# Ledger of designs, part 8: VHH binders against Actin-related protein 2/3 complex subunit 2A (ARPC2A)

Target 1, 318 residues: Actin-related protein 2/3 complex subunit 2A (ARPC2A), of Arabidopsis thaliana (Mouse-ear cress) (q8lgi3)
Amino acid sequence: MILLQSHSRFLLQTLLTRAQNLDKAVELDYQWIEFDDVRYHVQVTMKNPNLLLLSVSLPNPPPEAMSFDGLPLGAIEAIKTTYGTGFQILDPPRDGFSLTLKLNFSKVRPDEELLTKLASIREVVMGAPLKIIFKHLASRTVAPELDRLVAIMHRPNETFFLVPQADKVTVAFPMRFKDSVDTILATSFLKEFVEARRAAALNTAPSCSWSPTAPQELEGAPKETLSANAGFVTFVIFPRHVEGKKLDRTVWNLSTFHAYVSYHVKFSEGFMHTRMRRRVESMIQALDQAKPLEKTRSMNNKSFKRLGLNEVNHTNSK
Below, E stands for the ipSAE of ESMFold2; O stands for the ipSAE of OpenDDE; V2 stands for 0.75 times the mean of E and O plus 0.25 times the DockQ between their complexes.

## First folded at step 21 (VHH; from V2 with R101K)

Design W2
Fold by OpenDDE, fold request of step 22:
Order: C-alpha cells, then structure tokens, then sequence
Structure W2 (fold): chain B 318 residues (1-318), chain A 121 residues (1-121)
C-alpha cells in the first residue's frame, strides 16, 4: 500500500521556511483551508520570533461520531505522545479553532523530522480514536466505555465504523462518491484492490473485503450512514497488526485509506481524460489530413479529361 | 494507589496444576478487562489470556487453550489463572495486567510484579 504521506505540504513548507529563517524577525500570519475542510492558522509575531502558534480547525463531527469538545476522542493525549514536551496545547484554543499548539523554537530544535510530524497534526488528531482502540487490541482487551459500534469521522460529514473486540477489530468504510464516473472507477478500483491484497496474502497485512451492501457488523448503524454507492470496504485488524511500531502504521493506513482511494480514482480519471483527448486529437488530425486528399483528387480528375479529347483528333488526319 | 499483586507461582512437575491469583486494588475492578501475560527467560512477553469485566467473555492464546482457565471474582477484586497440564514451555514469570482509565479517554497500563512459574521435572 503506497503510504500516501498525507501531511499538509503547505504546512510543512511553511514550517521549514520558518525554521530556516529563525534569525529573521519576520512576522508570519498564514491561514488556509485544505481540501478536506481542515483550516490552518500559523502565526509568528515580531515580539516573539521563536514562538510559533499553530491553530487547527476540524470539520464538525457527524452526530454518530464520537467527539469530545470538538476533537476526536483521545486527541489531546495523541498530541502529547507524538510531540512530547516541546509543545504546549493552549486551552482554550484560539477563537474559531479546535486546537492551538504553541511551539517554542528556543526549546526545541526544528529539524525536518519534527516539522514533518507537526505537518501531520491532522492525522495525529483524527487517528487518535483508532490508536486507543488498537492499544486495547494489542493487549487483547476492549475499552470499557466503547459501544459495540464506534463511528469515527475521516472526512467532512462522513464516518467509518469500528467493531472493537478483544481478538479483532473490524473496520468498515462506507465508500461514497458524488460523481457517477468516480463511483464506477472507485468501485472497480476497490474490487481490484481487494483482489490484489488477497493474492499477496502471504503478506502480514490485514485482510480486506468489498461488498456492495453494508456488512452485518454494522447492524444498528443509522440508515443514512449505510448508504454507499461505491460499496463497503472492510478490514479485519488482529493483534499482530498493531504490535509495537505496527500500531502507528496501521492507524495511519486506515486513517488515510479514503484519501488513498480518492487519489487513485482521480488519477484514473485524469488518465482517461488524457487518453480521450489524445484520441480526439488523432481523429482531428486524421480528418485534417483527409480533407486535402479530396481536393487533390478533384483537381486531378479535371486535368485528365482535357488531355484525352485532343489526342484522338490528331491521329485520324493522317 | 492502583496496584496488582500476583501470587500462587511455584515449582511444579510436568502435568501438574497451579492456580495463580492477582489481587487488584485502587480501581473499580469489575469495570475493566484483565489479562495474564507471561515472559519466559530470554523471550519476549507473551499474552496468555484475557477476561472481560463481567467475566462473560474469555480469550486464550493457542498455546494454552484447553489447559488454562481465566476467572475473576469481582467481589474479592481478584483475577485467577487456573493452569492444568503444565508443560516445561509454560515456565515463565506470569504478570497480571490491565488498562485503567485515568481521564477522559486517557488510559494507563497497570502491571503487577509477576509470579514465577517453573515447570520442571
């Protein structure tokens, strides 16, 4: 699975640039919105050039998704664990944001690794519930406060589902696409994806399946959440998949799964468009080449009629 | 203070039986899943068994399935591991462990000191 590094490229670039110019008393105040409606605000003041404030606004969770104070469950702990003591979480966050982090460059060396981690703040926060569930799975336990069916937001107004058990966690993704062509492409891609993974089954990777209808494990879910025009992808996660360093990898893979699929669908669409364009261009070229041949044939037929009549008359007079 | 204390370990002959106990204190015992984990000399930690808070669900490693029984007494705040048909490969330090909630979706791992089980002829 090509791990699409789903960190914010713009955030990373901004952070890298700032780290390279720490000695320059340049004020920074950048706000932008990512494709998934996550809003970022990066601020550095002239008064405190070594202090960077990163604010993040997450989309509102759907009603079925578990959330606490506008953040995914376990988000704060995930941040603390990931970034350590070099970061301060502001409480309350800046107005209009779900989270604000304070980074002091005088206390923490801003190396590329740290900045890359920081640029992955969305994934850290959004993956926090998964991390909790999988930590329990790794110990063959279930968190006591979890329902049989857990919904986690991975996209604006979209959730995927987990069924946590002590011996396994079932993860089910309703796959929805707005465009009919995308839906077809996605469906085909997902089928191939599942088949490819089955064929590679010698791999220690979690098994996955595709179904056009909701799996039985999702019984009891709100009906609105079970509508998926590109079907359902289901992963079964076992303790072996979340042991040690594998845990974070598994969290990352699942958290970015929809983005991965969307990327491939978009790529496929682009490829098809390019191919179609080339075909059209070739057809046009062929038509343009065919037009002059019709003109040349009409001119040559007029010349042959004139020569034939004059030659016949000269031979009969001798 | 949150504590787990294992007991009941010892020397036993192959084919013998032992009963391990884990006394829990400092938290609501019945609320949490409990597990046994063992560590043999020179090896990593191996999960042995888990039991739900109510005791209604139990899970076992394949290596101990059919031989070991996990149980709990929520009145006594005690976890048990009944070990039958012990083998030399069962020789290990056995730990009682759980994850307890410290805050909103904040969990802490709790471990006992362990009890030595030696299966030798």
Amino acid sequence: as target 1 above (318 residues)
Amino acid sequence: QVQLQESGGGLVQPGGSLRLSCAASGFTFSKYWMSWVRQAPGEGREWVSSISGSGGQTYYADSVKGRFTIARDNVKNTLYLLMDSLKSDDTAVYYCTTKIKEGDWIYMDVWGQGTQVTVSS
Scores: ipSAE 0.872, ipTM 0.968, lowest interface PAE 0.5, mean pLDDT 88
Fold by ESMFold2, look of step 21:
Structure W2 (fold): chain B 318 residues (1-318), chain A 121 residues (1-121)
Amino acid sequence: as target 1 above (318 residues)
Amino acid sequence: QVQLQESGGGLVQPGGSLRLSCAASGFTFSKYWMSWVRQAPGEGREWVSSISGSGGQTYYADSVKGRFTIARDNVKNTLYLLMDSLKSDDTAVYYCTTKIKEGDWIYMDVWGQGTQVTVSS
């Protein structure tokens, strides 16, 4: 499975299905939640079957995050740049949503590339402040309206920070996890991640560092936003990292960093659970075979595939 | 109405000096960072130097550090580039440029028409 895709898989499938059935009259009214707390609504009515309304409700930003009219700064321009001028942004959006985009399939000929970009609308909208900051960095300037310390919220109760300068942007992530197992695994992963990146000596990738305490660049941030139990990861972004096609890649990598770490934490936890299951299975198998003649037998090092509700898929039968 | 106009270019011998000027109008000059960018014949554009709106922060490309000085006069709305110890590699068209706010968090790149600097014996 592709777990770090920038698009909503369900939204993409919904758009593809509609695009493949443009000749058939349909009534759609789908609402769902992804990415923790992002709500989507897709509507097609029989009255106007060539019109599709895509609405997105974004998490309410914390006070320190940049926000305008329920949307991140620069979101409208990011939408226009990404999707072109053939789509309409409704003002006002549908009740209960931050954004409504109107697509007219009789006027626009959507291909799979465009539909994939549309399915990435959360990332386009929430990446918009990063694009503003990094476009200025590419020009070795700073937008005068920005504070020294810019807070970005991409997931509820997750804030990361940018310190824009004309020659670099420092990006700092307070890493927070809910339980102690996740925290230990995340801390171990983050230290390894930073060291592997240093060892690779990739000049095309931003350098990064890890610290158990908040870097000095975060002085002045609200104390509650600096809570971290897995330390702080800091990236330094130079103009070369945001020139040309690298801009969108850098925005994506930073926007998905916490999700990327969280995925690896969950994968590592699942791997440990599987190993423990296999060890228990091997012990049970050895005990079942342990008779006076079999006390010297070697055990197989097999574990449960998973802890918890278990279908007997890999259990040895003898 | 937003305009940037460079001047002060010319032909100069190696080791010589020039002072480029960029007159700005149509926006609040002191609010915005300003930059110099140059383009040599047959090459891409190369960033040279940037200065903050107040003038308190300056940055230079490694190729010009110690030889060029960026400055601004916020009363006259003028950006300067003081160029010393000029080399043949400095031959280029020099542009002043900025990003100005056009709308709410929407920025537009503004470029001057450029001024030619030629360094030859």
Scores: ipSAE 0.589, ipTM 0.878, lowest interface PAE 2.0, mean pLDDT 79
Fold by ESMFold2, fold request of step 22:
Structure W2 (fold): chain B 318 residues (1-318), chain A 121 residues (1-121)
Amino acid sequence: as target 1 above (318 residues)
Amino acid sequence: QVQLQESGGGLVQPGGSLRLSCAASGFTFSKYWMSWVRQAPGEGREWVSSISGSGGQTYYADSVKGRFTIARDNVKNTLYLLMDSLKSDDTAVYYCTTKIKEGDWIYMDVWGQGTQVTVSS
């Protein structure tokens, strides 16, 4: 699987620019939304120019998802572990946000690597439940507070499920796409993805399967949370997949799986759109060859410029 | 104060048997999975076995499966490892360990001090 970068480029640039220009007193008050689920707010005041407040708002978790104070399970511990002691977590966070970090540049200037990690705060927070579950798996245990079925939501309609056991964790992704074209492309990609992993016979990679229907492990989940039109992808994660340095890689790969599939669908859609345009051009060329018979002829025509509107057949008579 | 204390180690000949005990205090023992982990001299730690809080689920490393039995007594708050058919490569310090909750979804690894098991002629 292709590694996709998850950090916010705008947040990273803001942090880098501020760290490089501390001698310039500024007033910053930036608010924006990324990843279709995360709102950021960066504040710097003239009163305290060496202080930067970073606030993050996450979507409300669905009722089946486990959360604490509006954050995914273990998010606070993950922040402390990832960023160390150079940052203060405000309690309570700013009104309207799930989390507020206070960065003080006057004491210790964070290097670019740490600022890049700060720009990945969504990944750190949203990956925290996976880290809890997989740390227990690595120890061949299960946290006693976990339900048999744990729901995790990274984006709207991207809820996926874990079934933690002491010897394995089953991870199931209901795959949903809005458009019928996307659904067909995603289903084809997922079947090929699973077959490619099977053919490679890699012992170190988690096993992966695809099914048009929900796996039995998801029995008891609310029926609406199992809505899927591109089937279900299931990974089985064993302790060997989450020991040592593999823990973070496995968390990353699972956390980005939906994005990886979506990226492939977008690439395939662009290729298909180009191919459809060339097919229409070929049909137009054939009609031009028949032009001496008639100047006007009706035909079904797809737009040369974009996909989307299929309400009108367009004829090109010549 | 959370505490785990192992006992029952010793010197034994190949093919012999030992029973290790781990006394637990300072937490609700029956709530948590318990594990045995061993460390041979100069080597890393190796997971040996795990048991669920109720005792209803048990897991073993391939290297000890069929020879070792993990058990627990939730009345006496004691974890056991029954070791049969001991081999020279079972020589190690054996630790009992658990992950206990210290806060909301914050877990701490707790280890005993270990008990030495030596298998030699």
Scores: ipSAE 0.488, ipTM 0.830, lowest interface PAE 2.6, mean pLDDT 79
Fold by ESMFold2, last read:
Structure W2 (fold): chain B 318 residues (1-318), chain A 121 residues (1-121)
Amino acid sequence: as target 1 above (318 residues)
Amino acid sequence: QVQLQESGGGLVQPGGSLRLSCAASGFTFSKYWMSWVRQAPGEGREWVSSISGSGGQTYYADSVKGRFTIARDNVKNTLYLLMDSLKSDDTAVYYCTTKIKEGDWIYMDVWGQGTQVTVSS
């Protein structure tokens, strides 16, 4: 079971609230940045309360990957495929943004399912080039960038690479973390992930491997983009993995892989800090009981509230 | 038939200038981003410059920034590369290229035959 946060929760709540309260004349002008790299802007004016403008600013793709001014190759196609024809893409987008969608809620009443998909717009747009390459693999047609190393930069520390070939696509993730504790936790998790995946499937899931050093397929990449301290994870994708409805699932799983690993690292870090805090509290408790009360108060300038008396410190992994 | 044809290459002295042209046919030229890519003898291909379909956005490799200018004429369906202050390191075959949609989620790389630029004293 994978617990992966994939949509913007703030964007989803904003869209749901607006769709449910169209009878109120409001002025909305919300701007925010998520993950230090994507800016969202939601606008509703009192003059046109049934119209909502959603603008998104994304990191610029490499020049050879552009197909709409400032968007990854295939992004417009991905938007139309995912959301249908119930909105208007503004040309040009609002100044300072890569994409602007106009929704008319009086003519198109999107349900919660569609609004949830709209809240995932970052993943839809950034996954588009991967979908193009995998569609060619499934169709056995010549992909763009055949036999060339393609870098996909979703966020500064989450670049991954594709090498499209006639009968397979190799996908490689250099895993890099800023903190040495995170690096150790990530490395341990990745080794377990690869071993569990190797044991589980004969031909139903893409093969996966981990290496402390860059695989041969990444030879020729700029050295700064190959910086990794938690090793390299490599997937090999064959046509059977991207046929039919598997295409979207495979694109999603690969596009969110770095976030998946980061989530598990942060969960593990929180558990460790809680355990260390409980050990410190136990040590202070023992010292207080060994000394006279009046002198103990003068030597202990930190006060701790007594917490639960029946702690369980056992950890289970699955 | 989609076709790209480069012209305007030649021999030039260091510090000199050249204008490359790329004639496009068989597709709606103004719809697509266009790029220049060069290949020196014994080296891999190097991206040089790109321009949006409207011409409003331009990008350059660091090695040519400030010396080269990409431009397009959407009436004549022609892409240009204006090269100033040429250096010996600019010696290469220059290609124009684009990616064209052939179907749902299906794209084709299109390349011209190339034009030789030689910078020599």
Scores: ipSAE 0.340, ipTM 0.667, lowest interface PAE 3.0, mean pLDDT 76

Design W2
Fold by OpenDDE, last read:
Structure W2 (fold): chain B 318 residues (1-318), chain A 121 residues (1-121)
Amino acid sequence: as target 1 above (318 residues)
Amino acid sequence: QVQLQESGGGLVQPGGSLRLSCAASGFTFSKYWMSWVRQAPGEGREWVSSISGSGGQTYYADSVKGRFTIARDNVKNTLYLLMDSLKSDDTAVYYCTTKIKEGDWIYMDVWGQGTQVTVSS
């Protein structure tokens, strides 16, 4: 599954540029919004040119989603583990943000790897609950305080579900799209996706299935959370999928799964539109070519100069 | 202080039986899943068995299924591994391990020092 690394490109570029220009006393104050209503704020002051503040605003978790202090479960630990001691988490975060990180470039050498990780802060935070569950799975255990069914937010007001067990974790995604066309495209894509995975005999990849109705494992979930106009995608994760470095990969893949699907749907839509436009243009051209050459009947109004009868009379009088 | 201490290892002949114990202290033992992991010489760590906090659920590696039994006494804060029909391939250091909650959704891995099991003629 070539899951496009969904790091923030703009954030990465900003960070790279800053890292290259550390000696330049340039003040930075960038704010932007990305997909799924995630807001970023990057600040560097002239007074402290080596200090970078990164603030992130995440959507509010829905009531069914497990959250702590407005963040996904385990988010703080995930941050600490991912970025190490060179980062400080500000408590409280900056006003209007869920998380604020302070990076000191004097203490941490910014390399491309670190900056790329930082640019993936959304995925790190959002994937934190999965990481906890999969760490337990890797050890063939279950976290004691977890319910049978765990809901995790992956989009604003949308959750996917996990059923953690000691021998496997079932992950189920209700797939929702706003537009009817997107829904159709998504459904088709997901069916193909599942089929392609099956065919590739990817013995090393988690099994995937698609269903138009909620899987039985989601019994007990709130009814409002089980609306899925593009059906349900279910993954079964085994300990072998979360061993060592595979754990982070699996977390990433699942955390970005909806975004991956959305991207492909959008791409397909764009492609279809372009193709349709070309077809229409071709049709118009064909129609224009089929327009009968209106034979400009040049009405050669041959003005028949009526040769006046008058000239005949004069010759006879001699 | 959180601690796990294994005991009961030793030398046994093929086909013999051995009982391992793991004494737990410093945490609420009954709350947590417990596991046995073994490491043979020159090999990586291999999961052997797990048991839920209540003891109601047990899991075994295929290599030990039907021969080993994991059990726990929550009153004594002790984990057990009953090993029957021992084979030479069961020779390893056996570790008791768990994940305990240290903070809000912060988990710590806890390991014992291990006990040596040697199956030899």
Scores: ipSAE 0.867, ipTM 0.966, lowest interface PAE 0.5, mean pLDDT 88
Fold by ESMFold2, last read:
Structure W2 (fold): chain B 318 residues (1-318), chain A 121 residues (1-121)
Amino acid sequence: as target 1 above (318 residues)
Amino acid sequence: QVQLQESGGGLVQPGGSLRLSCAASGFTFSKYWMSWVRQAPGEGREWVSSISGSGGQTYYADSVKGRFTIARDNVKNTLYLLMDSLKSDDTAVYYCTTKIKEGDWIYMDVWGQGTQVTVSS
């Protein structure tokens, strides 16, 4: 998706600035939210200016996905592989966070490439299970330690499921939104999204489908994790979709799918609100065209009632 | 040390048959999927077939379906590829390969040395 980035620009800027100014004692305590509810905390104390603590808040993983205490399967090893020996993973992480890394700039001066990888820590952690599954798919194999059905949770109520097979991986998203307007808009968007992809006949893109009910591939999932009020979107991923450079793109697109839908739901709310206001303004102008001049009177003058905002009257099915 | 060793390649005429073997050691063979991959001269590697750890699931590339059979013997830790109705396009070095767990959710690709299959008149 073009609207979602693989790294935090603010985190990268913070890391670069710190690395370029290690000779200065400084106190940093930055907290912020990016990528639709991923929380970051960067902390540096004047007593240890070469030492930076980076904390990230991620959704609690389901029991099947845990590698250890609160992280997706494979996340710890992905961190170790990506960042090497200059980093320490704190156990436990700082309170309120899923992961805390301690970076010691005095041991190794990270170059810009490594700092960019650090700014992508969300992708490294959240993508770890997908990378394991899709690397096996590319080899037409399945990791034997995986259950038939793998649950991935990026946020509460954003659990999605993979069914890994040697020739394909089925990926199913139960779509759930908190309020009825969002649910209606999301359902309409998802149906159009699926139809547009089918009509375009894009052979290189994964097939997708939408259903109001859970697909049969999700048999055996805990019933509470299958709740959805905007239906289920299913992608089928074949080895050709995860070969070479396509692996990272596919992992990214699946990891950000719910955020992508949420973005378009919010855009549609804004568009609908603006369009309805313009309809009311045009109706007011049409009625004003019929007004007589103030000093000119007719024996049959009429008064027009003020027209309010024309509200959409919806009755929604869940 | 984890090791895969292929054997059984050779020269055959079109329409002929060969049986490839792959001896595995150094890991729990019955746990992991096994695959055959081939490489023709000057070309990239092409996946041929895969089989589950138990042997209960098998998959084939379209180019070999109906002609090749993958099998495994989990007592002897040996993977097989029975190749029938061979064509000149099947000429390649054939490798057995697998992904094995090296650590917590860390996987290593293991490849054999390869065995040459040549199909010509």
Scores: ipSAE 0.599, ipTM 0.883, lowest interface PAE 1.9, mean pLDDT 80
Fold by OpenDDE, fold request of step 22:
Structure W2 (fold): chain B 318 residues (1-318), chain A 121 residues (1-121)
Amino acid sequence: as target 1 above (318 residues)
Amino acid sequence: QVQLQESGGGLVQPGGSLRLSCAASGFTFSKYWMSWVRQAPGEGREWVSSISGSGGQTYYADSVKGRFTIARDNVKNTLYLLMDSLKSDDTAVYYCTTKIKEGDWIYMDVWGQGTQVTVSS
């Protein structure tokens, strides 16, 4: 099971390096883009070497997704809870970013645990709505602010849906792929995935199902969101799946589900292409070996001696 | 101040009935789901029943289904648990509980002090 790391490796490395060199007055200004168009900016100035600014840009939430100021619901609170008082959230964030955190290393000792948490900022922010819903599920309640159908962004311009109830939460993923081959591979993978999970049903894991059409639970969703070329995957989450430490695991699994599927699809595609290439190469080699040794017809340059047609000077005497 | 106060517990014979009440104060009662949870001696907390803010949705544990009825009076800010056909296994401290909004997407759990229900011959 490819454990998708729950944190940005590059961000973690950057933070660790900075933490190790706090005494060095080195300016830091790093910007990079990760998967799903998430942008990071880490800045440390010479003027304030103990102050680190971490900015994160998230994709704009689609209209159906519940959001506040471009962030998922509960994101700010999740940040405050996760990172504590040692962090300041800048309002407004830096230009072009959804969130900017200010870390003062003079106030907070940057241990590996804290830095790892910081490197997981995407997951903290993106998982915030799920945590709220599942905390209510654990207590057999529903948050009063939530509609019957909740849409959460998990990818640029893509949302998945939750139907929170007191006894269960239904989670439905419209699965979309741009490439036709990927769509086929994804569909096959998802079917197998569901079957494999069903067979393992002895497991404490949430059950899932696949359908080519939107499940009935998504009634009332915008029509545009109900189109999925690779079908729909639906999970049913029960209170037993979100008890204690299981809650965070469930949140992570759902938050990374599409990425997980995409990874496997890409891997499968790559494997197929490699195999096909090898076959083609083998065929070409076979054809080249089958080419009859064209006998070098030694073009014997038969020097056709131009027989000099002797000009018969017929001296016609008339 | 946010408060839940249970009442109505007592000693009852098997097959008997009790009505528990939970008085709520300090929050908008009708907005929130309410639940009953019980704890038997030496056991963990067990969810018993939940009811939506409007009272339109109710849920029960399998152990109490068909015997217990959860209800609420939003005018009186009171939660009820009607317990019929009581069994010895129903002996526990019964708590009313809710999750209320403390801030923007911040929620807190609220618990009462509990009321003792003892089912004994």
Scores: ipSAE 0.848, ipTM 0.957, lowest interface PAE 0.5, mean pLDDT 88
Fold by OpenDDE, last read:
Structure W2 (fold): chain B 318 residues (1-318), chain A 121 residues (1-121)
Amino acid sequence: as target 1 above (318 residues)
Amino acid sequence: QVQLQESGGGLVQPGGSLRLSCAASGFTFSKYWMSWVRQAPGEGREWVSSISGSGGQTYYADSVKGRFTIARDNVKNTLYLLMDSLKSDDTAVYYCTTKIKEGDWIYMDVWGQGTQVTVSS
């Protein structure tokens, strides 16, 4: 599954630009909000040009989602594992942010790989709970503190669900779209996606299914969390899918699944609009061509001779 | 100190039986899933069996299913592996292993030193 690397493009560009200009004593103070309501703040001071502060604000997790101090479970460890020793996590984070990382470019060479990883900070943090669960799965165990049903936030006010077992993990995505057209496109796409995966018989990929209703595994979930106008997509993850280097890939794929679907829906919508526009244009052209040549009826100016209003002599009969 | 110590390994004939034990210390034994993993000479580690903290759930590799039984005594902090109908392919070092919580959502892998099981005529 060529999952679009859903790193923040703007963050990556900012980081790359900074890395190229390390020798330039340029102060940076960039703040922006992405589509997923993730807010980024990048700061570099003139006093310490090799120090970059990256602050990230995540949406508040919904009540059903497991969180610690406003972060997904295991987020700190995931960061430490991913980025190594070249960074410091600030505690507390900067005001208004969920996480602040201090990077020292004097200690770590800012190569493209590292910067790309940094630009994926959202996915690393959001995927942290999955990583924990799948590490246990790889060992054919379950973490003792986990409930039967685990909810993880992947979008603002939206969660997907995991049912961790020792032999498998079921991952279920309620798929929600705002627009009716998007919903239709998404539903169609998801059905095709599942069929395509089945046909490819890729023994190496997790099985996937689609249902218009919540799968049975989600029994006991809050009703409000089970609304899905584009149905439910369910993956079954086995230990073979999370062994060794496959673990991170599987985490990434699942963490970016909704974004992947959204991207394809948007693309499809754009294509349809273009096609519709072309059709409309063609129809207009056809109509314009079908306009009967209004024969310039030469209005023969028949000079209507003004028949003189003869003076009806009102004989006043006295 | 967190520790796992395996025992009960030895030389057995094909078709024989063996009982492995793993003594756990330094952590709340009943809270954690426990597993047996084996490593044959020249091969990688192979998962053999797992058991839940309560002992209510057990899982087995296909290669040992129907022959091996995993059990635990939470009072004695001991994990067991009953091995019946042993085959030459079961020859390996058997390890007891678990994942324990060290901090907030930080887990550590714990391994024993292993016990040698040799199945030979």
Scores: ipSAE 0.867, ipTM 0.967, lowest interface PAE 0.5, mean pLDDT 88

